# Ledger of designs, part 183: VH-VL binders against q9umr5

Target 1, 268 residues: q9umr5
Amino acid sequence: SYKPVIVVHGLFDSSYSFRHLLEYINETHPGTVVTVLDLFDGRESLRPLWEQVQGFREAVVPIMAKAPQGVHLICYSQGGLVCRALLSVMDDHNVDSFISLSSPQMGQYGDTDYLKWLFPTSMRSNLYRICYSPWGQEFSICNYWHDPHHDDLYLNASSFLALINGERDHPNATVWRKNFLRVGHLVLIGGPDDGVITPWQSSFFGFYDANETVLEMEEQLVYLRDSFGLKTLLARGAIVRCPMAGISHTAWHSNRTLYETCIEPWLS
Short names: E, the ipSAE of ESMFold2; O, the ipSAE of OpenDDE; V2, 0.75 times the mean of E and O plus 0.25 times the DockQ between their complexes.

## First folded at step 8 (VH-VL)

Design gg10 (framework fv_mavrilimumab)
Fold by ESMFold2-Fast, scan of step 8:
Structure gg10 (fold): chain C 268 residues (1-268), chain A 123 residues (1-123), chain B 111 residues (1-111)
Amino acid sequence: as target 1 above (268 residues)
Amino acid sequence: QVQLVQSGAEVKKPGASVKVSCKVSGYTLTELSIHWVRQAPGKGLEWMGGFDPEDGEPVYAQRFQGRVTMTEDTSTDTAYMELSSLRSEDTAVYYCATVSYDWQTGRYSFDYWGQGTMVTVSS
Amino acid sequence: QSVLTQPPSVSGAPGQRVTISCTGSSSNIGAGYDVSWYQQLPGTAPKLLIYGNSNRPSGVPDRFSGSKSGTSASLAITGLQAEDEADYYCQSYDSSLSGWVFGGGTKLTVL
């Protein structure tokens, strides 16, 4: 029988948004138990990411306990960051495939409709003033705001992403790395036509330098230092990269070709 | 406030087709998703289909595939449901309803309903 | 038969608490799809009572509440009143059917 699949949604999402994904899984892997966690939906997706990690942790523990053979995670957009932290804080996780659908793994630096809604008078160039305040860090989107022109502020103020990436020291960093390294496969999915995740290469651990030139994962300090295990995972063949053009941000969980190419092979 | 006004009662012979209309007011049809639900006398609610609120394409319940067609005229803010090859078992009240996304909760619901259209199929 | 299972009837006296269950499966409620509840008074169209498992639209009294656990959902009505006498339907989405599904309905009788 197939391992259970746990789905973690993104910003302003609902379980209904994943109906196509569940249909694809049912067609190719009939009998798979798939659970979309309906926590932190709508406005609640703006809650601080550490709060969301705690809530999702409580929900996944009983599912993982019932599946000694392991589980798969499919984590969309912001949900991919929740899953990153989940894998680090759980001493006993049994995740085989962690499938990250267009998640800003190195952060976000782009003007999007989501940010315009939340901060209508702000541009990406001045969001650092809001996001890197204590008040701003109470919003999930600011927890992974990564302004490449104010990297010193990001490193000092980010209460989530800088810590989970090992870019700033944390007392739990060593155990978080050990826990994350238990994952069987890290499947990274994203593409140039996403339109929301900026730069789109953030889904593959690439990111802007101070000149807004994208540096890929292998050029990142977090990779070179192996801060949370990326270099180790790549060396053991556990990282899968699956870029696809032509897919907008809200379509990653509803494109059949994407599913067949990038997701289906990793659902054992 | 959204208001849905449906066309009047119909009496049809077996084998005929019926086309029920649903006029939307208080909002534009382009920003709404209209779904159709029927209820046979003394029976429960049965979803027939509607325009997917995320995809914008019509989706039909499996048992009505090939017999039902749902269309929209955005110029008149009117949705239509046409059911063909009518049988006596199709005798029911047919409702249109809006499917809306509440961004605050991240949830979908069938939040406004038309008054219903009684369709009687008899020989 | 309906995809979601409800008891055909429940009853209570004014002021009492009643609960109406809605039992699904791994392809609907168990998959994480939320549950809505509708009230249908005799001779009227259904009215949205609860959406997204536990949210009340404006105008719905707080004595109506919804919950979800595992593959099932429940509607609770406290302080039961005569005007609550109606049919109640649960609703969710089903991934195996690729569509919305309703429960069979529960007739609430107020003594």
Scores: ipSAE 0.715, ipTM 0.878, lowest interface PAE 1.8, mean pLDDT 92

Design gg100 (framework fv_mavrilimumab; at its last look DockQ between E and O 0.91; V2 from the best seeds 0.00; counts 0 for: pae E 2.5 > 2)
Fold by ESMFold2-Fast, scan of step 8:
Structure gg100 (fold): chain C 268 residues (1-268), chain A 123 residues (1-123), chain B 111 residues (1-111)
Amino acid sequence: as target 1 above (268 residues)
Amino acid sequence: QVQLVQSGAEVKKPGASVKVSCKVSGYTLTELSIHWVRQAPGKGLEWMGGFDPEDGEPVYAQRFQGRVTMTEDTSTDTAYMELSSLRSEDTAVYYCATVRYDWKTGRYSFDYWGQGTMVTVSS
Amino acid sequence: QSVLTQPPSVSGAPGQRVTISCTGSSSNIGAGYDVSWYQQLPGTAPKLLIYGNSNRPSGVPDRFSGSKSGTSASLAITGLQAEDEADYYCQSYDSSLSGWVFGGGTKLTVL
């Protein structure tokens, strides 16, 4: 029998948005129990990420308890950051495959329609003034705003991403690293035609330097210092990178070729 | 603000086809999805199909596959449902309904319904 | 048969509380899809009563409430009134059928 699959959605999403993904899983792995966590939907997806982590944690505990052989996580967009934190804060998770669908793992620095709607008078160059305030940090999107031109403010003000990535010290960092390293596989998916995640390499732990030149994962201090275990996972052979061109941000969970190439092999 | 007005009652013989219309006012067809639900006399609601609000393509319930065709005319803001090879069991009231995304809750709902079109299949 | 199971009837006296259940499975409510409820008064089109498990559209009194847990959902009606006599239908999405599904309906009789 197949391990259960837990799906964590992104910004302004609903369970309905994953109907194609569930159909693909049912076709290739019939009998798999798939649960899309129906929490923090719509505007509630704007709640602080630590609040979302607590709610999703409460939801995954009974599912993991019923599956002693392990579970798989498929986490989309902002949901990938929620799953990163879940794997760190849970001392007892039994996650085999963590499949990250186009999630801004090193942060976001780009003008998108979501940002224009939420902050219509701001551009990406000015959004640091809002996001790195205490008020701004009450919004999920600001929790992973990473302005490469104001890295000092990001490191001091980010209440979520800088801590989860080990970019700023935290008393729980050693325990979080130990917990995260229990994951079986970290499957990273993303691509250049996403159109929302900026830079798209953020889905693979790459990001802009101060000149907006993208540096890949292996050049990041987070990786080099092994802050939460990326270098250890890579050495163990546990990181899978699956980039695919031609897929827009809202299509990662509804493209059959993407599913067959990047997701299906990891759903034992 | 949204209103759905359906075409009038139809009486058909077995083997015939029927095409029901649903005219949208207050919104345009480019801003919402139309789905079709039927109800046999004294029985429950049965979803037939509609345009997927995310994909923009028609999707049909398995039971009606091959017999139903749903189309939209954006120039007149009118949706259509055509059911072929009619049987006596197809006697029902046919409803159109809007399916829209509510950004506040992250939900899709069948929020507005037409008045219904009675289709009677008899000899 | 419907894939969402509702009791065929429920009854109560004015002022009482009634609950209508909607039982699904792992392919619909259990998969995380939300539940909507519709009220159908005799001779009329269905009307959206509850959507997204527990949300009320404008004009629906707060004595109507919805909830979801596991593979099931429920509609609660408090302060029952004669005007509530109607058929009630739950609805969700089903991944195995790739479509929306309705419950079989519950006739509420106000005694």
Scores: ipSAE 0.819, ipTM 0.908, lowest interface PAE 1.1, mean pLDDT 93
Fold by ESMFold2, look of step 10:
Structure gg100 (fold): chain C 268 residues (1-268), chain A 123 residues (1-123), chain B 111 residues (1-111)
Amino acid sequence: as target 1 above (268 residues)
Amino acid sequence: QVQLVQSGAEVKKPGASVKVSCKVSGYTLTELSIHWVRQAPGKGLEWMGGFDPEDGEPVYAQRFQGRVTMTEDTSTDTAYMELSSLRSEDTAVYYCATVRYDWKTGRYSFDYWGQGTMVTVSS
Amino acid sequence: QSVLTQPPSVSGAPGQRVTISCTGSSSNIGAGYDVSWYQQLPGTAPKLLIYGNSNRPSGVPDRFSGSKSGTSASLAITGLQAEDEADYYCQSYDSSLSGWVFGGGTKLTVL
């Protein structure tokens, strides 16, 4: 009798990587239909995020149609941005819990092994030259790159994050906000020992100001203007913040204590 | 070129144990995981266990838990599978195989196989 | 009781197309786990033919192809040749068993 669970993976993930999470769900919620969406795996996870959103949208439609009482989303890392875009662009989604598992929701401003592999001559201070170009925006990593020292370039060049945040004028802003607000709960998960998401508070809609001081969600302009519905959701009591220390970026979906504390309560 | 060379055929009595070796060349055991698959005569393939390719810990199929032990010696790049309390239905060819992550596709597979070791359990 | 179900045999004439099915469940293929395919000639070890549902490793002819839909997968062989006469196994991962699973095997006969 449990709602189906849809899992959306992150950068360079495989369905196999989520085997422990699926085991935990099977143990605590027997009979739950759980699907890890087997799309944009490996290097295909570098495709533009709007392309990924389109493909994942097509995959979730039949699952949602078979479950008129609702579904849950568990979305990891880059996958949490895909899921947030899905909630905005789907006027017919029936998502109850959106569980964002260490996702860079306000963006990323940190060096990673994959960024060094992809752009070996760059570091976070100069990566804006690549990411805020039309060519750079063809890579998913650049779609949520957020350099706090070049906010004007971010606002102008971002083809994805600035749009889903409502930071740049666009004709769909009102509809996307309406759609996003149909979610039952937004569960935010992350922690200080993640080691990849930078700042780690991005998983909770916190981010750097121009001095690299982390401002919390309630101090962000997108919250204060309620540009896509965060203030409304928080006032409704629909935002759950579940931070946990001691978990590295690749371990969020394989930690039983994290699952029991932050995920299990929201899988009705 | 990865190659897996297994130890020779063995004949065992019921109740005994067998230990099969699998020597890896072309890669090191620190870079890939060895799994074991058996095949009874005229029957299909059956996964027995191996080292998890992500965390490097041994995992065993539930049916063999308690009577199988899988070990690796990284200094010689040799994997071992030991099966105890043998009985006639354990007569099979035992294969070692590599399980490796392909970062380009994000996928796992059993890509290289040893030649197989016939273990016969007879009275 | 094989976790993955395959037909026990299929046959085809040289030059024709054959398809081998592999049916799983919600705890394996249906959960999003990949399907791999192996060819086994008599007296030899299995050989990887398809991985990740549809990827063909280097050295495997392009007349072998794979696909997955829902809880099932399929291996297609076109331009059938006498050398293709072998046993074929599908494989996936299963979360309820916490382990890798194989189909029961399909014997391909070239007529």
Scores: ipSAE 0.566, ipTM 0.825, lowest interface PAE 2.5, mean pLDDT 92
Fold by OpenDDE, look of step 10:
Structure gg100 (fold): chain C 268 residues (1-268), chain A 123 residues (1-123), chain B 111 residues (1-111)
Amino acid sequence: as target 1 above (268 residues)
Amino acid sequence: QVQLVQSGAEVKKPGASVKVSCKVSGYTLTELSIHWVRQAPGKGLEWMGGFDPEDGEPVYAQRFQGRVTMTEDTSTDTAYMELSSLRSEDTAVYYCATVRYDWKTGRYSFDYWGQGTMVTVSS
Amino acid sequence: QSVLTQPPSVSGAPGQRVTISCTGSSSNIGAGYDVSWYQQLPGTAPKLLIYGNSNRPSGVPDRFSGSKSGTSASLAITGLQAEDEADYYCQSYDSSLSGWVFGGGTKLTVL
């Protein structure tokens, strides 16, 4: 039998958004129990990510308990960060494949439709004034806002990304790293035509330096310091990078070719 | 509010086709996703298909694929459902309905319904 | 034959609480898809009563409530009134059928 699949959504998504993904899984892996976690939907997806992590944790625990052989996580967009944090705080998770589906794993720094909607009078260059404030950090988007020009503010004010990355020292860093390293495979999916994740390389833990030059995962301090286990996972052969062009952000979960190439192989 | 006004009752012979219209008001058709649900006399509701609220593509229930066609005329804000090769079991009241996403709750729903169109198929 | 299973009928006296169950499977309710409820008065089109498992549209009294757990959902009606006599349908999405699905409907009689 196939291991259960748990799906975690992104901003403003619904379970309906993943209908094609579930259909693909049902078709190619009949009998697979797939659960789209119906939590923090709609505007509730703007709630602090730590709150979301707690809620999703409560939902996945019973599923994992019923699947002693392990489960797979498919986490889309913002959900990918939620899942990474989830795996960092859970010392007893049994996740075989963690599939990060177009997630801003290294943060977001771009003017997107979401930003324009939430902050119509702010450009990305000025969003640090909002996001790195106490009230700004009450919004999920700000929890992974990563301004390369204000690294000091990011490191000191980011209440989520900087912590799960181990970029800011905290008492749980070692334990979180240990927990995250329990994952069997980390499957990173994204592409240059996403249009939302900025830079798109963030889905692969690439990101801007101070000159807005995109550096690869292996050039990031979090990798070099192995602050949350990326270097260790790579050394184990546990990191899978699956880039694909021609896919917009809202289509990652609904593209058959993408599914067959980047997702299906890891649902064993 | 949205209002859906459907065309009048139809009487057809087996093998014929019927085309039911659904005129939208309150909102433009381009702002809505129209779906169709039918109900045989004394029976339950059956989803036939509609336009996907996320990608705008028409999706049909497997049972009706190849026999049903759903179209829209945005210039008149009118949606159409055409069912061909009619059978006696196609006798039913056909409803159009809007499927919309509530961003506050993150939920889809069939929130507005037409008054229904009775289609009778008899020899 | 309906993908979602409902009791064919339920009854209650005015002022009482009644519950209508909707049983699905792992491919619909159990997969995390939302459940909606519709009220259909005799000779009328269905009306949205509950959406997203437990949300009430504007105009729907709070005596109507919905819940979901596992592969099942439930509609509860408190303070039953004569005008509540109608057919009630649950609805969800099914990934195996790639489409929306309804329950068989429940006839509610107010005694």
Scores: ipSAE 0.764, ipTM 0.893, lowest interface PAE 0.8, mean pLDDT 95
OpenDDE, second read of step 9: ipSAE 0.741; ipTM 0.885
ESMFold2 (binder alone), look of step 10: mean pLDDT 89; pTM 0.917

Design gg101 (framework fv_mavrilimumab)
Fold by ESMFold2-Fast, scan of step 8:
Structure gg101 (fold): chain C 268 residues (1-268), chain A 123 residues (1-123), chain B 111 residues (1-111)
Amino acid sequence: as target 1 above (268 residues)
Amino acid sequence: QVQLVQSGAEVKKPGASVKVSCKVSGYTLTELSIHWVRQAPGKGLEWMGGFDPEDGEPVYAQRFQGRVTMTEDTSTDTAYMELSSLRSEDTAVYYCATVDYDWKTGRYSFDYWGQGTMVTVSS
Amino acid sequence: QSVLTQPPSVSGAPGQRVTISCTGSSSNIGAGYDVSWYQQLPGTAPKLLIYGNSNRPSGVPDRFSGSKSGTSASLAITGLQAEDEADYYCQSYDSSLSGWVFGGGTKLTVL
């Protein structure tokens, strides 16, 4: 019998985008109960991430309660950050596999069409002026904007990512770490041809230094300090890295080879 | 404003094929996804297939796979649905409809519908 | 038989409220897929009435509202009028069938 799967979508996304993923799961693991959370769709995905975490938390509680054997999470793009926070704030989650599909785990520093629609005159070099304001922090994309040239502003102003990564102190950090460490497997998926997530290594907890040179997870302070448990998970053998070239940002949930290689093995 | 105009009524014998057209105006086919839905007299709506709005590839309902072919001619903004090996139970009104994606709401819907094409299968 | 179950008919008097149910399963509405509602007047093509569970297209009066809970959805019509007499269909996507599915339809009679 297979554990239920909960899917959390990304920025400007909806349940329909995951139809291929659900078809793949049904083919390889027939009988799996899969729920795509139909919350914060489209423009509502711009709502502050802590607001989204609260809404998704209320939706996942009854699903987890009905599955004492555990559940799996598949979280796409921005949704991967929502799931990071869910695993930290829930004292009682029973997540086995947390599958992160091309999510900017260390943040985003790149121009996208979505950002240009919201902020038409923005460039990645000047977006820090908007995102690190109180007004900017009311938009989800700004909650994980991580300008490597203004790291002091990011650490001070980020109301979400800096806190869940343990980059800025929070009273709940110890409890959040304990809760996150309950996860069975952290499966990280991403690749160089994504075209949206910048740097793409953010999906694997790598990120730019002040010279825009990418430093990988093991060189990050968040890993070295074990701020929320990455070093402990890696030592436990619980982190899986599955990079794949040739996949654009909107195709991670609809590529059969990606599914068979990176997702299917972690659905029990 | 999007308008869908379908070809006229057809009468076919069992075993024949029928090809229904759907002309799009007000927008181009390259900006829209066309799906086909049929309705037997006095019965409900049944989805047959259409072009996936994300992939641009045709997808068919399981019951029609092997019998239906959906194509598009972007130069004339016309979509086609061809159904082969016709049976009396294929007698129905056949509709084309646009499947639009509203990125601001993240929603898909069958927004605009053609007037319908009556296909009668009888000996 | 349809994959989504609707009552075959409902009736009400002018000014009243009616509700039309749409019952699905874990592979469609229960899987998180959106529900749309269509109104079909006699002899005409269906018209989009509600999309994305509860959103109204421009031109649809607020007397029409949609909701979704668990594996089911509902269309509510308040202030019922004679011109609301029509067939109503719910629609969702089904992952087991890899396609869109419609309810069997509900004939609304305004008494």
Scores: ipSAE 0.383, ipTM 0.772, lowest interface PAE 4.7, mean pLDDT 90

Design gg102 (framework fv_mavrilimumab)
Fold by ESMFold2-Fast, scan of step 8:
Structure gg102 (fold): chain C 268 residues (1-268), chain A 123 residues (1-123), chain B 111 residues (1-111)
Amino acid sequence: as target 1 above (268 residues)
Amino acid sequence: QVQLVQSGAEVKKPGASVKVSCKVSGYTLTELSIHWVRQAPGKGLEWMGGFDPEDGEPVYAQRFQGRVTMTEDTSTDTAYMELSSLRSEDTAVYYCATVNYDWKTGRYSFDYWGQGTMVTVSS
Amino acid sequence: QSVLTQPPSVSGAPGQRVTISCTGSSSNIGAGYDVSWYQQLPGTAPKLLIYGNSNRPSGVPDRFSGSKSGTSASLAITGLQAEDEADYYCQSYDSSLSGWVFGGGTKLTVL
């Protein structure tokens, strides 16, 4: 009776990381079939995002085919960007709720341990030199690096995020928008104490301007131009915003109050 | 290299408690997640519980909840498993094992195992 | 009962191939949780043989391989040798039980 749930993980995650989430779902919606996709785990999560999108696409097709009434997606951190692209490139997805769990939807501009591991001498102010090179774009982390002080380089070099957000033209933009708009609900979750996603408002389609002042979704050109359907979804009542303080980046999938408040209501 | 050394065999009467130790060397206990697995004579492996590698808190298998307590003494790098209200079906070899994360593959495994502690419950 | 189902025994002659199955459900292997395999020689502790469905730890021969499909996993042993005679256990995580689970074990006899 409940729609199946597909979980897409983030950077360096394991299926085990979602055990609490699956336990909460089983408690509140017993009988729900939940599948955590165990693709691009560990170091493989650094592969280019378009490669990951193709692999996850192949994994979700049979799950969606078995569920004619629809499925729900719960997509964590970097996984939220994979799910954004998945919903755009699939002409036949039947996703009801897309639950984006602290994902950098407008990009990342902050120093993280993962970036320091890969690029030890970098600072956020000079990482654009690496990420906006052809070599850098072969790493998932750089596919959503969005330096607000070098927006021209981001627009020209980003092979993933600038395209999926409609910030740079693409031949498939119209069909991607049509496909994305088939989603029933876009549930955005994030918060100020995340500690990794910078700015944290990126999880709600907000982002820095050139002065590092955060502009919210409704002030973004991608929203104003309705590039991939955000304005249409909001007008339709399909966007849910669920911010919560006190939750660190690795705790979004294991906090019961967060689950009950932001996730549970959208699992039919 | 990590080595786990367990305490010696125990013989207990029904209703008693037993506390098995697992001494860690080659690594600090605070950097490891120790789990406990038992095996009745001629039977298979049964997970009892352990310290969650991500949360750092003890978690117990449902059938042992209320009877088992797992603790750690970081000053001596020793993990403990105490099982109370012993019954004859608790007769088993009790193993401690490390649960480790391989960042390259994104996967967990029970990498290192202690030699086992035989606990016999008889009247 | 064991949560994961394995055949109680399998046998083969030296040099042959043998496969040990591990059947789970939608709450464990089917939910996307990894499968590990352990080898246990008589009177000894289990030894990690395969982790994360198909990864071999250092020192485990290429003759051992693992795979996973749907709600099931398999351990394949090629070029059987006398020293492979042992009990083999699969393991995964189960969301309904909120814990790790093992198969019932398979005794491999090398004829």
Scores: ipSAE 0.686, ipTM 0.865, lowest interface PAE 1.9, mean pLDDT 92

